# VHH binders against q89az9: the designs that were tried, part 2

Target 1, 320 residues: q89az9
Amino acid sequence: MNLNGEQKSAVLLALVGIDKAIEILKELSIQEIENIAKCMSYMDVISSITADLVLSEFCNEVRINKDQNISFINNNFIISLLKKVLGEHHAVLLLDKFKNQKNISDNIKKLNLINPEKIVSLIKGEHPQIIATILIYLNRNHAANILSYFEDNLSLDIIRRIANFSSLKKLGQEEFVKIIDNLINKYQNSMLNQQGIVTAVELLKLIKRDQETKILTKMFSSDKVLAKRIKTKMLEFSDIINLDDVYIRRLIKVFPLYELSEIMKVEKEEFKKKFYKNMSLENTNLIKNYCSKKIFISNDLIQKKRNNLLNSVKKILYNS
Key: E = the ipSAE of ESMFold2; O = the ipSAE of OpenDDE; V2 = 0.75 times the mean of E and O plus 0.25 times the DockQ between their complexes.

## First folded at step 1 (VHH)

Design a09 (framework vhh_8h5u_2)
Fold by ESMFold2-Fast, scan of step 1:
Structure a09 (fold): chain B 320 residues (1-320), chain A 123 residues (1-123)
Amino acid sequence: as target 1 above (320 residues)
Amino acid sequence: EVQVVESGGGLVQPGGSLRLSCAASGFTFSTYDYAMGWYRQAPGNQHERVAIITSGGSTNYPDSVKGRFTISRDNAKNTGYLQMNSLKSEDTAVYYCAAETPEEFVAMIEGYWGQGTQVTVSS
């Protein structure tokens, strides 16, 4: 486990006991005390082994007891320490500030894992200042991908706000926590709804095909929205070759020819024949010409293009 | 100088309706792409946001009022509105209008607040 200097200092102060820690902290600047207190507030449990390693770095004059573990987050020690050094009121405000910053950080980590397209759907109706603030806190690559979904005028406004940003005040941090919490809750509620659909799809795939067909047909008659959602989730890339020619022709009209050419370069001959059968000789020759060139396309890019094609198929079949 | 003035509050019975107005002066909604929001505060409670409308017309509401309250704006009249339907006793509060400037994320909280308008839902 790798600890920075401030984290090691926090561990040492905890190990010397509260009375001695108070005497040491009184010799430090307010900024140094805040930095150490922040580290303590973010640490959960420090193992006796980690504590031993920190102590041994201060040489052999200190004997280490391996039976001690340190807990910070649910710890009256940090609260008591800060109250004695900074006073009751200031200690509470400082701990609340660190808690808010940690909540923002934790929620931002969750947003960094959410697909950019989904984040756009959640935030596109928000004020540009809110969007700008979210993007500032996200990973740069993730923020750039999200920004690419917005129109030029909105992107300009967002970038201008980012360029002029300095920091959030206490009230701004509190409001931002609420906004991010609401976004995460909306995403989690959407995910719970998707989990139900995923479970239904998995169960349908495990039952006999005749029973699956009867259930889906009856569902289409009683609840068309649910039936379409389930069928959309059940569709896989391998199913495309089995589509009726009518749908392949419709797909070719709406899907970009260049992107289709990229997919065709790596697909089996049977897949290519299905598409060539349903397109003009001119377009067939354009794709064949592209496939004959020694152009390298990364596996990641091909997977993205295949997903784009599958999504276009889903829109054509289920029109949701 | 720069201010907003709320009006339209009053006493109504449960299930009743009220329309609140927010008149801005010293600035224009259209010129500076201001967002505007409605907040409420019951005695002893923190301010709660009940509606927001962006310069582009996008709206957002908490679940407590969604479907019952509608926020709107008239940039030509430099006025915002809150249409409140199916009022409940829990909606009793002082209602505040706030404008958000383009420069500050929390301008609605730290920016231009009016004096508020009292809404009481009681028999």
Scores: ipSAE 0.000, ipTM 0.202, lowest interface PAE 16.9, mean pLDDT 73

Design a10 (framework vhh_7pa5_2; at its last look DockQ between E and O 0.01; V2 from the best seeds 0.00; counts 0 for: pae E 25.1 > 2, unsure alone 64.5 < 65, placed apart)
Fold by OpenDDE, look of step 2:
Order: C-alpha cells, then sequence, then structure tokens
Structure a10 (fold): chain B 320 residues (1-320), chain A 129 residues (1-129)
C-alpha cells in the first residue's frame, strides 16, 4: 500500500500509543498536527498488514525493536490525543472540522454514483452557489455532465461562481453537510419508491409482448398512476417514432430546437420525417440547414441529448 | 431599478478612520444581506464584510476584523462601514454589493466567496502617509 508520509505517520502514532504520540506531536507544527490528525480521522480501520508494513519500514529506518503491540486508530484515541496536545477547545473544533469534511467526502462519493439527471432533479432548486459548490466537489466529468442539463444563464452563473470560489467556511461546512445529507436522503427515498418499478419493468421486458400489453392494460384500469409510471419507464428512444403526432407536437414546443437539430443530424430519415410533419416549415428548414453542416458531435453527447429528448417525452406522456 | 451608491471615501493617514455609506434603492433593502467588497490596484476583488438583512448578523474578513464595523439603517436604506486603524494595505476601491438570493444570510454562513447580483460604482479609499 502506497501510503503517503502523513498517513504513515498517523499509523505510527497510533501504534506507539497516546503518551508517546503526544511527545512526538509536541515537536510538530500546528499544521502538521492537523494534517496527521486528519489522516487519522479518515483511517477507520488499519489493517494488520498495513500496520506491519509501516512498522517494518519505520524499523528499518530507525532500527527500533518491532515487538510493540498494534493499537488501532479509533475516534477515542484521536480525541484523547488532540485534547492533550491542543487543548480541549481546539481539539473539539478540529474534530468537528474533520467530521464535517469526512461527511462531505462520503456523501460526495455517493453523489458521484448517482446519474446526472437525478442529481439535477435534486439540486435544481438550490441556490446557484450551492450548486457550484457541489459541482466543485464532484468528479469533473460528472460535474460537467450535470452542468449540461442547466439553462445557459444558470450554467454561466455556476461556472462564474466556481471560478471565483476560494473556500468553504467552518460554519459553511456544517450547513453544507446538512444540505448534502438532505439531498442524499431525498435520493434514497426516491430510490426506494422506484426500485419496485424498475424491477417490474425488467420483468415486463422479459415476458411476451402480448402478455405485457394485457397486464399493463389491466393495470391501467385498476391503477392508472402505476401503469403510467411503468409505461413511461419502459419507453425507449426508438419508441418515439411510434408516438401519436399530438405528443410530438407537444414535445417540439418544449424541447430546444438546437438540441433537436443535433439529434436529427445523426438520426434516420424516418425519425426526421416524424418530426418534420409536425413542425413549421421555418423550423424544418433550420434543422435541415444544420444537418447539412459538417459538424462533429461525440457519441456521448448525442446519447445525452437523446436521453434529454426521451425524458421530455416521458414527462409529457406521464402528465397526459 | 436596483441602485447602489457608495460615498465617504477619501485619503487618510495610517491609523486614521473613515466611514463609508451606501445608499440603496429599487428593492426592499431589509430583505437582503449586504456586503462590502474592495478591489486594490492589480488585485482581484476582496470580500470585506457582510451584514444580514435584519442587521443581527455580521461577518468580517480576517484582514479587517477588529478594525472595521459594518452596520445598516433599514429605515434609511443605507449600509455603512466604519473603518478604524486604517492601513496602507486597505487602499482600494470599496464597493457596496447586494447578496444574491432570498436566503442571503445562509449563503454568508456557507461561503467565503459571496454571490452578488448588484454592485455600486465604488468609493476610493487611499491610506498613505
Amino acid sequence: as target 1 above (320 residues)
Amino acid sequence: QVQLVESGGGMVQPGGSLRLSCAASGFTFSNYAMSWVRRAPGKGPEWVSTISGSGDSTSYADSVKGRFTISRDNAKNTLYLQMNSLKPEDTALYYCARESGMDAETIVQLFEDRGYDYWGQGTQVTVSS
């Protein structure tokens, strides 16, 4: 394991015990102490292997006898250590800081695993500064994908805020943790409600179409809301061409023309015809002109746009 | 239309004092947290201080803590910055800025960098011997 110097130090301090650790820490700067303590706080469980490796390395360097008991880094150890070194007040403040940072980190890891669309739905109502802050902590690719779902003006504002971002204050950290926790909770609650539907959809996709239709028809009569949710979830991009023109017309009204044109550039003629017949001549000509241009669009971007279109369709259908 | 007009700037010697004012109009003043931001020549904007809409909460940059006091009179739609023990490094153009959003107080708590949606023209403060 390639532990950095601070991590190794954290392990060693844990191994030597509180009394000896204090003596060592007294010789370090406050910043160094903070860094090491932070590392300790992030190290929930030190494996025996890791401890042995670190100890071995240390012993090789310092020629110290290896026969010491391995102690584990726990919260109580960290607290005791910091209180003795920094005093109770400073120790508590520092521990709170570490706790908040860890919480943020853990929740950010979770957010990085959530699809961009869902993230947008969760954060779209937040202040742009909050959104910007969240995006700063997320993986860059993930953040970029999320940003692409926002309107141009909002995106600009968010980017501006990101560019001007310096740091999150202590009080801000606490509040930010609460915000993120709330977002995660909201997500989890939503997922619990959706897991069943996802499973149902998966099963329905595996059965014969006639049986699927029969089941959904019957369901629609008894539970319209559930049936709609399932049907909308089952809808694929390829199904858009089979929709009634009334829905296409509604879609055209709410979906940005430039995005539609980008999609049409790579779609089949049948798809184009389905939309053109429901569009004005002016808009049709705009799209045709765009399609004639030699523009390269990445497959990933196209898929994202397709998904956007599909989601718009789903929304229309669900509300119909 | 939202307007912010700063005044009170000038030249002072080190250790001197100034009081800046910002007259606000075009919005419900008490609903918004207000900030002072300064820009020194060749440097980017620096946050100085913020006060909540009600005036109950204040925050300061470390560089000005203990020397500067932000206040407001909501009846007069005016923001103030009392600057004491001025230093040469305080030389800058000082702007009055409105915090963005309805929950500006929360934003102030969250971030060192503030979101502002409106700025004044600024008032020059020069500290020199």
Scores: ipSAE 0.000, ipTM 0.228, lowest interface PAE 13.9, mean pLDDT 80
Fold by ESMFold2-Fast, scan of step 1:
Structure a10 (fold): chain B 320 residues (1-320), chain A 129 residues (1-129)
Amino acid sequence: as target 1 above (320 residues)
Amino acid sequence: QVQLVESGGGMVQPGGSLRLSCAASGFTFSNYAMSWVRRAPGKGPEWVSTISGSGDSTSYADSVKGRFTISRDNAKNTLYLQMNSLKPEDTALYYCARESGMDAETIVQLFEDRGYDYWGQGTQVTVSS
């Protein structure tokens, strides 16, 4: 670990204790005190070895081996020190400023890991200046991908705001922290809700079918929204062949014939019969003609088309 | 002297409509983006809608999208908010605000610093049955 002078000063002040640190800090300028306090607030833990090295360099003659680590973020030490040196009001303002800057940095790192499409769904209702500010703090590649989801007029407005941006002042920083925290919380809650549904489906698949059926039936009576979410997650492509003909006919009316033709080229004969039974002779002949052609379709494209069909089924059954 | 004067508020039943107006003076209206911001009793300020200086770009909070329409008449120095399908949750004091900078601070400061003079006294909208 290679520490600069401010970091070494922060370590030394923490090691000498509050009373001695106050005497040292009283001889420094306000700017120097703020710089050291900022370093202390960003230093989560230091090892006893690093502390010993800093102490040895300062004292020339003293080497002390200590088996304790120093934590600044969860210790009342920095709060007590700042209050005694700067006064309560100034210390509170300074501590809040450092906390806000750290929170922004930590949450931005989390946002950089979230898929652009998901971020768009979270921020599309925010003021254009808030969107612009978020994009300024994100990785350039990530921000560019997010921007590509917005329509031209909004993208122009956002870029103009970015071009005119110089910095967030204190009040803007405080509000921005709240907005970013809320976005992270919304994302985490949506992930937990989705994982909860997945867990419920997995558990239902592991219990006896009779019990599964009773639970789902009672759930439809008490919480239709939850029951629909679980049933939608349980639906698989193999279930399509077992749908009543009325749903197959409805599906054929809304699903593109060309995409259906591509799927039919690789599906089993029973699947084809189910659909042919429910469509016109003209459409049946068009699909059969396509299937007789020597046209290659990649496995990835077929899986995409199958997922499109399954999504159309889900809309017909649960969102009609 | 920059002045913004809101009008058009009142009491309506759920599902009703209101049209808010904001008369601007003391500056070149077309050079500034304008926003509507509301404050419900006991809550902080909530941004509602923004329109660019030219009127070419509009943005809305998710809570009002599809129900409210922001517009402006640069010849008359007037900003409008057409509010349809009003809900009890829309009950608030509505302010028009000038975006004098391209940062979020301008909007936040309007409600926390009462010394800011680029906004009006607001117009009360109450949705009750």
Scores: ipSAE 0.220, ipTM 0.675, lowest interface PAE 4.3, mean pLDDT 76
Fold by ESMFold2, look of step 2:
Structure a10 (fold): chain B 320 residues (1-320), chain A 129 residues (1-129)
Amino acid sequence: as target 1 above (320 residues)
Amino acid sequence: QVQLVESGGGMVQPGGSLRLSCAASGFTFSNYAMSWVRRAPGKGPEWVSTISGSGDSTSYADSVKGRFTISRDNAKNTLYLQMNSLKPEDTALYYCARESGMDAETIVQLFEDRGYDYWGQGTQVTVSS
C-alpha cells in the first residue's frame, strides 16, 4: 500500500532476518530504534504483496532478491530484537510503555465504532476531565457528535479542558488504560443484555396471547425495569395512537416534520388527531397542506417511514 | 447544489465481495434517509437497501438480505454498501439515492414505486467468471 519511511524500514528489517536487523539497528539512534519498533509493534502480518512492494522499491536502488517467504511481525520478534540491542532492563521498560500505548490505541478504535449515543450513556457519569481526555483521542467528527449530546454547561467545561490539555501526565497512562477497559466492558455487557431482550421478545411473540399477557403482568410486578424494556421492544406501529401525550410531544420535537407529513398523509383521521392536539398550529397547518397535495408514495417507502417513526418512539421510551 | 458520487464498483467473481461508496455534498447528509438502487441490463430500477438519517434503521430487498450491508458515516458524508457472496444476478449499475422529503410525485417518474429526489450517475458492478 502507501507506507512511510519508518514503515518501509520495519518491513525491510523483518525480511532480512534478526541477525542482520541487529547489525543495522546498532548504527541507529535510540530514538530511531524506538520509532521503528513502534511501527513493528503495530504490524500484524507482512503479506507477500507488501513484501514485494517494499523489495521492489529497495531493489531500484540496491538489489535484493524478492523470493523470501511471508514473515510475521509480532511482539515476539520485537521483544527479542530490543533485548539484544538495548539490554533486558531497558527493553522491558520500553515494551511496557508500548503495551499500554497499543492497548489504548486498540480500545480507542473500538470506541470510534460505537454509536455516539451509546458512548454518551457510558461516559455521562464520568468526571469532565476523563470525558475530555477520551474525546481528545477519538476521531474529531466522532468526538464532535458525542459532545453534541451534552447540555451547554457541561459541553463548555469539556471544551475548556480539551483546550488546556497537554498530555496524560496528570492522569497516568496505566489509569487511562483501566478507564478505557472498563468502558469497553460496560458496553459489551450492555450489548449482551440487549441480545437477551431480543430473544425474549421473539419467544413471547411465539406463545399464545393470553400466556404472553400473564407473563408480562407478573414481570411488571417483580422486575419493572426488565418488563419495561421487553414491552418497549415489542411495540408495534398500531400502538403509537395509545401512547400518553407527553411521549407524542417528545416525539414531535425530535422527528423530522417532513417525514411525519408523509406518514400522516396515509394514516386515518384518528391517528392525525392524536398528533395535531400535541403540536403548534403552524406545524399542523404545514402537515395539513402537505396532506392535501396529490402525492403518490409507494407501499415500501411508506412502510420504511412508519418504521422510522416507530424506532424514534422506542428510543424515547427507552431513554425516558 | 446536491451531488451524489458513487465509486467502488468493478469486476468480481461469484462469491466475491465489493464495497461501494457514495460521497454526498450540497445538503445536510444526516437529515436524509439514503438508498441504494440498481439497474440490471434491460431491466427497470430495483430497490436494494435503505438506511435512516441517523443510521439506526436499515432495510433490504429480499434478494440481498444477509449478503449486503448498508452503512453510513455522517461525519464524512458518505454512504456505503458492503456486498458479500456476490451472484451473477447482482450485475448492475448501482445508484446512490436520496429519499425525497416532499412532493414525491415528481421523483416517482424516474422510479415508479420509489420517491427519490436526487441520485448519482452510478457505479458498475459486474459479477462473472
Scores: ipSAE 0.000, ipTM 0.100, lowest interface PAE 25.1, mean pLDDT 74
ESMFold2 (binder alone), look of step 2: mean pLDDT 80; pTM 0.807

Design a11 (framework vhh_surovatamig_d1)
Fold by ESMFold2-Fast, scan of step 1:
Parts: structure tokens; sequence; C-alpha cells
Structure a11 (fold): chain B 320 residues (1-320), chain A 124 residues (1-124)
């Protein structure tokens, strides 16, 4: 006779059907819909009179709003509908839940746009339960890519927590929103810092070499970390030919000869001569023999090998 | 009713130390994992450290590893955070939170049941 707001909500959803209910109440999680379904399963007897009353209240609100040309999805209509069907108290609680679910959804969309490697740097220090919760809400492919960056023991702990996860209650949802907001703020601050380095590099490349050298030398004495970051960002493959012979000799000792021979096959004579004068006759002949072969190497593979050589140079120059 | 009362915060110079305490009541303290979480002004909550019921397992956020130590005294129903080598970035309101081993989502839910907090300001 007198149904609680939750029971009235369950009756309405049963009468309208799950698909239509989901369209009306899109802000609810699947778990919340399951909880409503459990509520429905606990109600052994719903009189046709009670069902008709709930339907009548719903249809009257829809009819009134249709006459005023108000969209069914309009926020004011939904508020009025929920207050009329569930009562003031339950409507306020449900609307508050809708707001929290929407906030989580919006924040998760932002995280799905952030590079997996960057997310790892932001969350690697978080409690495994927080990491697990984030991964549950992210797109499966994105979550899998993020998980792949973690060590085996942490990955195992995270997967166990995911496998055992049920749902977030209201207070948990509110705190989770704050945690996600903090992560997004950290990402934005990091992106501003990255843009600063890019801007500094661009400006240094536009000034005269003498000025660039003086600025970087002074920076090296006052902030070695910043100086190394800028120098590393500035170094390009074309710079290798201008390195002192000492560094070329160090590079040859640590870089695989076969991989170097693949790079040499596509490089200019001046580049080859720089390396040949700094290596043994035996190694020079091995590279020359490889270069004489009609072996096809894809552009992608060549770029990968060139990047490997450049990374080895960066380690030699800035790892002391 | 669950009550958590934090204390021990204050103004400290960079490189200084502080010891935070949390007095728990209204639940079986020895049956729950406990955590410290913090909130910098205008920011969201950040997890800092967690300790198992018997103290045998401890976890920390990377930025405080080697500097902070979490501990507990089940007989006194108290949780502690020893903070050494404090940095400006550690400035925040620190809260203790109940983390339940019986509920998988309890950690995040229990962040909402944290105490009033204690302010730590690291400034020269």
Amino acid sequence: as target 1 above (320 residues)
Amino acid sequence: EVQLVESGGGLVQPGGSLRLSCAASGFTFSSYWMSWVRQAPGKGLEWVATIKQDGSEKDYVDSVKGRFTISRDNAKKSLYLQMNSLRAEDTAVYYCAKYSPDEIVAFIEDLGYRGQGTLVTVSS
C-alpha cells in the first residue's frame, strides 16, 4: 500500500523495462541497477493497483512536460519526475548520486586521453587499491597498456583487487573523484613543465651559437639537472658527425657492430668516414662488406636503429 | 560511532621532523588496516601510507619512502606517522583513515570516514 521511494523506483523500472530505464537513468552504474533489480526480486507481491499508481504518477509528469514542450531528458523534468515518484528525500539522494557518477565519467574520459606511460608516472606511488579502481573505470585497452608498465608482484596484487571488486558507495565515489582530479592537475602541471623545456630549446636554437654555449655553461654550474634535460632535448642525429673523436671511439666500443653496419648502409660518406677513422681496419672491412650486400631494410627499422644510436650517444655525453 | 582524532601537526622548517598521532574509538581498531592520507590546499586527497592490522606489512607513496614511517599501537588504539626530512611539497592536512580487510572497496569508502585532520606546514 505504502511503498518506499526505493520500492516505487523498482516498480517503475520493472514496468518500463530495463532498456528504457537505462535511457531515463543513464547516470546510474550497472551495479546500482543490479541493486534495484535485487530490490525488485525481494518484493513478492506488487498489486496491480500499486503498479498502476506508480505508472499514473510517471505518465502524468511525462504528459505535463510534453504539453510544455519540455524534453524528457531535460534536467528540470528529471528533478520534478524523481520528486513526484520517489518523494523529496529520495529524489535528492538519487540526484546527488547522479552528479557523482557524471563527475567520475567525465574524469575517466580525461584519463583515457592521457598517454599510458604518463599515467604510470602519476599513479605508480598510489596504494594498489586506488590503482585497481582507476583501471576498472578506464577503457580495457588503455587499462591493459597501463598495467603492462608495472612489475609482476604489483600487477598480481592489482589484478587480485580488480577480480574481487564490487562497487563504490557514495562516500567512496566522492573521494575517488577528488583523487582523479588531483591526478589530472598533476598531469596538467607536468605538461606545462614539458612545454617550458620545448620553448627553451626552441629559443636556444634561434640564438647565436656563442650565446647558446654561454647560457648552457652557466646553467650547468647552477642547475645541472635542467641543463642535462635541455641538452638531451636539443641533441639530434645530425649532431653525431660533429662529436669529438673520443666520443665516437666510446660509442663504437658499446654499440653493436651489426646494428651500426645497418645504419652505415644508408648514411652519407662523410658520416661513414667519421666512424671509419675511429675503428679498427677489421671492423671497417666488416661494415664495408655489409654495405656492399643488396639487403633491404625498411624505413621504420632504419629510424629505430638511428634512434638506438642517438640514445647511446646521449648516455655517453650526459651519464657522468 | 567511529571516531578518529589526529594530532601532532604544526609549522616546521624544511628538513625538519614531526610525529603525527591518531586516536581511534568506536570500532575494533586491531581488526583493521589503517592509512594516512593528506590533502594539500585546493587539491584532492593523496594516499601516503598504509599498515596491516598486526603491523607486519607497510606501504608508502614513492615520494615519502625512506622519509616517513607508519606504525601502530593496538593496545592504545593509536596510529602514528613519523615524518623526517620534510619538504615544502609535504604541506597538507593529514588524516588517518580506516581501511577494512573485510571489504574490497573499503579503503576508498573509509577515506570518507576520516577524522578532522591535522595541518602540517613546511615553510622557511
Scores: ipSAE 0.000, ipTM 0.148, lowest interface PAE 21.8, mean pLDDT 72

Design a12 (framework vhh_7zox_3)
Fold by ESMFold2-Fast, scan of step 1:
Structure a12 (fold): chain B 320 residues (1-320), chain A 128 residues (1-128)
Amino acid sequence: as target 1 above (320 residues)
Amino acid sequence: DVQLVESGGGLVQPGGSLRLSCVASGFTFDDYAMGWVRQAPGKGLEWVSDISSGGSTGYADSVKGRFAISRDNAKNTLYLQMNRLKPEDTAVYYCTTGGSDEDIMAYFNQYGGSLDYAGQGTQVTVSS
């Protein structure tokens, strides 16, 4: 017969029906079932002779294996059936194709579960075409959230590339699998590194301060990236009052005075004195005036403002 | 219009040093990962080194401990410091954008196997 292995597979699934095919091919994604169905829609009308031949091959394999009490849901049965009906060569190619497409689908599902901010950190260094291709395959809401983190010029370039995207070359499809796998591996390694950083920070906080200082100083000389990551993770709001006055003055110049006044309303006198020492009388009086007013600020809002201040400190100290 | 201009190649004796430079224009340099790939006579493209926008570096095993990649975002310039050069390092060196070895090669393959966003390259010859 003039049917290739993929066409025979499409015929067999068409004869069984989509609902039953999903039950039988439970290990395959719904997207792959849709791809097979799309293939069927582009085929010429299947002759009754061709359908009968495919059914005869299928029934003969079932008859031969009936005494083995094989379930249609069993993967080994499906693999054996495909090899018998399509031949070894075509069955291997079909199974390899489905395995590769399932891997893409699984990795895309993993990316859809990763926080948009984390994905931005992983892909921001990639060429806009790579970013555009990734966003095409992600859920629309997730892709939109990721896109919102990029600057207007880059977002424009990415959208233009998405709008002009027609297809990936066959080789490009295979390489896209590698790109996605590398991103997932990079994220998993980052998560493992994050656990290591947390452990290192916890240990450093428990040792003597002079030993902590010596270790971090030597680390800045040998591994500046690691030292910055550890110092950034170690910095807490309570550390701000111990900063050199030069950093407090720089912070006051860049941090909004109104937000600072909101924080000051709930902070202890020692914290306030540290800032007042480093600001003008005019600004000090503005903050004191605000603090004297009976204004309610929720604990959640205060924590958000405190985190904003801490993040501004981190940028000043570590040039982020 | 993305442009990458490599320089700093030349003829050097084994054990010598060279520093390659790549001046970038036409895009926001700070936002992109950068890398070096090379092609020796009669061989395919080989990833040499890369550096992320944040400064994290990677190196091929063949050059670890001998080469150092760096970037100067203020000058939109990528560098490759090559020390203890070997005859095996003889190649045309290209500046490119992208991530890891597989990401860089995947990018070239996706765009038809061409170096559309790479420069003219700079020839490094290490001879006796």
Scores: ipSAE 0.000, ipTM 0.084, lowest interface PAE 25.8, mean pLDDT 71

Design a13 (framework vhh_7pa5_2)
Fold by ESMFold2-Fast, scan of step 1:
Structure a13 (fold): chain B 320 residues (1-320), chain A 126 residues (1-126)
Amino acid sequence: as target 1 above (320 residues)
Amino acid sequence: QVQLVESGGGMVQPGGSLRLSCAASGFTFSSYGMSWVRRAPGKGPEWVSTISGSGGSTSYADSVKGRFTISRDNAKNTLYLQMNSLKPEDTALYYCAKEWTDEQLSDLIEGKFDYWGQGTQVTVSS
């Protein structure tokens, strides 16, 4: 049975008994007390099996944290204690330090969940010292996977910076928090933007073609950038044959002839004719000679090369 | 004693090119990595590019990669930034900066560099 945090808290409070529960509740906000009380009022009779499961989970969590010498006192308790004991000035300085360390930990947890390829895309343009610092705080396996995407000279520079790293000073911690926050926001904005575009494309593919055409035409007039992004996302390999000859000629100039030859070996005659019409007789004969050879190309490799061609088309359409 | 003097800025139309120069004095130029940093109107400093002391390693911000080229002439104590395919977004005051030693790692993370010049203005407009 899956219980949320509020339900687990309610079970634990019920198990410790009324006198102890009252003492704990005194330390919570009115809203938190109301939420727990509401949860308790809606709960059915809790089986001894469910209670034992919650207790076992709690005891296991406490044991794991104890082994790591982690404090079990909550952040609000520590904040209140510091202000009372140290006075406002010294408490503020320590609270700033705790806030920065907590923010780093939260964002590092988020970065550890993001695919290494996506992280590389986010950080490849950052100064090598910033990349090195990010990798120091990530899980070792995750950091190693990210590092593997960089060229040898940059990897050497990053490793050297990691080897020479001691610790971040207070101002460096504050700026590092901002850098990580900006990376997380960039990732989240990219995801939201992609989901919106994907949804728009899916909807446009499902509506009547005349309505789709009207919407896209009006969009080209009012928001050309958005129109190009949507059109690019809608493009499929089967659409290449219907492209204007101008785009086919541009594609032939930038796409490797050998790779195109491999694609041509398995494509229909209509597709081949479209390309041959737009290339030199010399290049046409080179492709035809390749197609006559008994060279086996795996289906997976062909699909990869077809995707490479489609991506080249998307770049031509988007970058023009 | 350390002096960095930027030059080569100006006004260009979108798609144009400029070459920035930085004359360095007061330190052993070849022993330090060098960077270009820019500040657009109303924004904080943005790192643009870095080159190692020997010139063997270069790095670029994503916004300029493929368009800008950093280089150096250690015999002349001069740092260069070749800027191609300029965009309105490249409009900024450009500074050259001496790279930090390990003792100044905090300053590097802060995006703060030792630059001693007034910078050179690059304006990309029609």
Scores: ipSAE 0.012, ipTM 0.411, lowest interface PAE 9.1, mean pLDDT 74

Design a14 (framework vhh_7ubx_2)
Fold by ESMFold2-Fast, scan of step 1:
Structure a14 (fold): chain B 320 residues (1-320), chain A 123 residues (1-123)
Amino acid sequence: as target 1 above (320 residues)
Amino acid sequence: QVQLVESGGGLVQPGGSLRLSCAASGFTFSDYAMTWVRQAPGKGPEWIATIYSGGSTMRDDSTKGRFTISRDNAKNTLYLQMTSLKPEDTALYYCATSNPDELAAIFAEYDYRGPGTQVTVSS
């Protein structure tokens, strides 16, 4: 294990005991104390092997138990040490600063693992300065993907804020930690909600059809919102023909006619009739004309178009 | 000398409506994004909405549908139309802006902010 000088100093101070550590720290500048305290705050556990290597390097005779890992992020040790060296007020300020920096770092690691599209849904309503600050701390590729979801005017504002960013002051760090914590909590709650729906859908697909129908029917009478969400997630392309004409008419208004014509070319007559019944004669004739032509469409492209139509149906049902 | 002055607040019954105005001077208003922020007693500042120089808007989901932000560049004035007001909307409402060249570090710390206009929703 390779430790830098500040990390090695932190290990040695932890091992010499509090009384001697205080005497040593009193001889250092405030900046040197902050650097060492920061290292101590971020180093969770020191193995006996690592401690032995550091001790050997600095010719110190401090005994450690071979069966124990040493944790010098013990808050009581750090708090006591800093209070005695810096005084109560300054110790509290310094500890709060390190806590905020660690919390920001930990939450940013979590955000880097979340899908960009999901992050956009969580932050799209936030002030551009908050969005800019989040993007500054994220992995560059991840931040770029998130930025690509925003409108030109907002993207310009965000980039300007990033270009002019210098640092977060203590109060700013505290507010940012709260904002990021809230976003992580919103994501976790959303994921638990989505995982629950996905699990329910998977279970319903595995049970007998008649039992599934009975459960969904009862659910529609007691919790229409939940029933709608589950039914929407269960919706398959074959279900489209069974939708009420109202939904077919809404779908036709929002779904591209060209994509619909490509789907219609390969679908059964019952499917075509359902849509023709709910569209203008003009549009019906345009689609029929397209279907009469000898145009080959790949199975992969058809499946993509069918998925696009199904997704449009889900949006109509979910938003209603 | 940048100056922002809010007006239009007051006492209103639950379910009522108010239109807040923010008169801006001392800068090229049309070049700046403008924001409405509120602060209730004992709580931190809460962002409501931002309208960009190009006219696009971003709004907080909790008030979206009840509050509408708009601007009139010819009059150097920012507006917030509030409908279906609730007791929890009781707060001091501020307009604010960030200089594009000297942006504020974090949310609710703006280059320029007005003194605010009080909105009280009670029976």
Scores: ipSAE 0.000, ipTM 0.122, lowest interface PAE 19.9, mean pLDDT 74

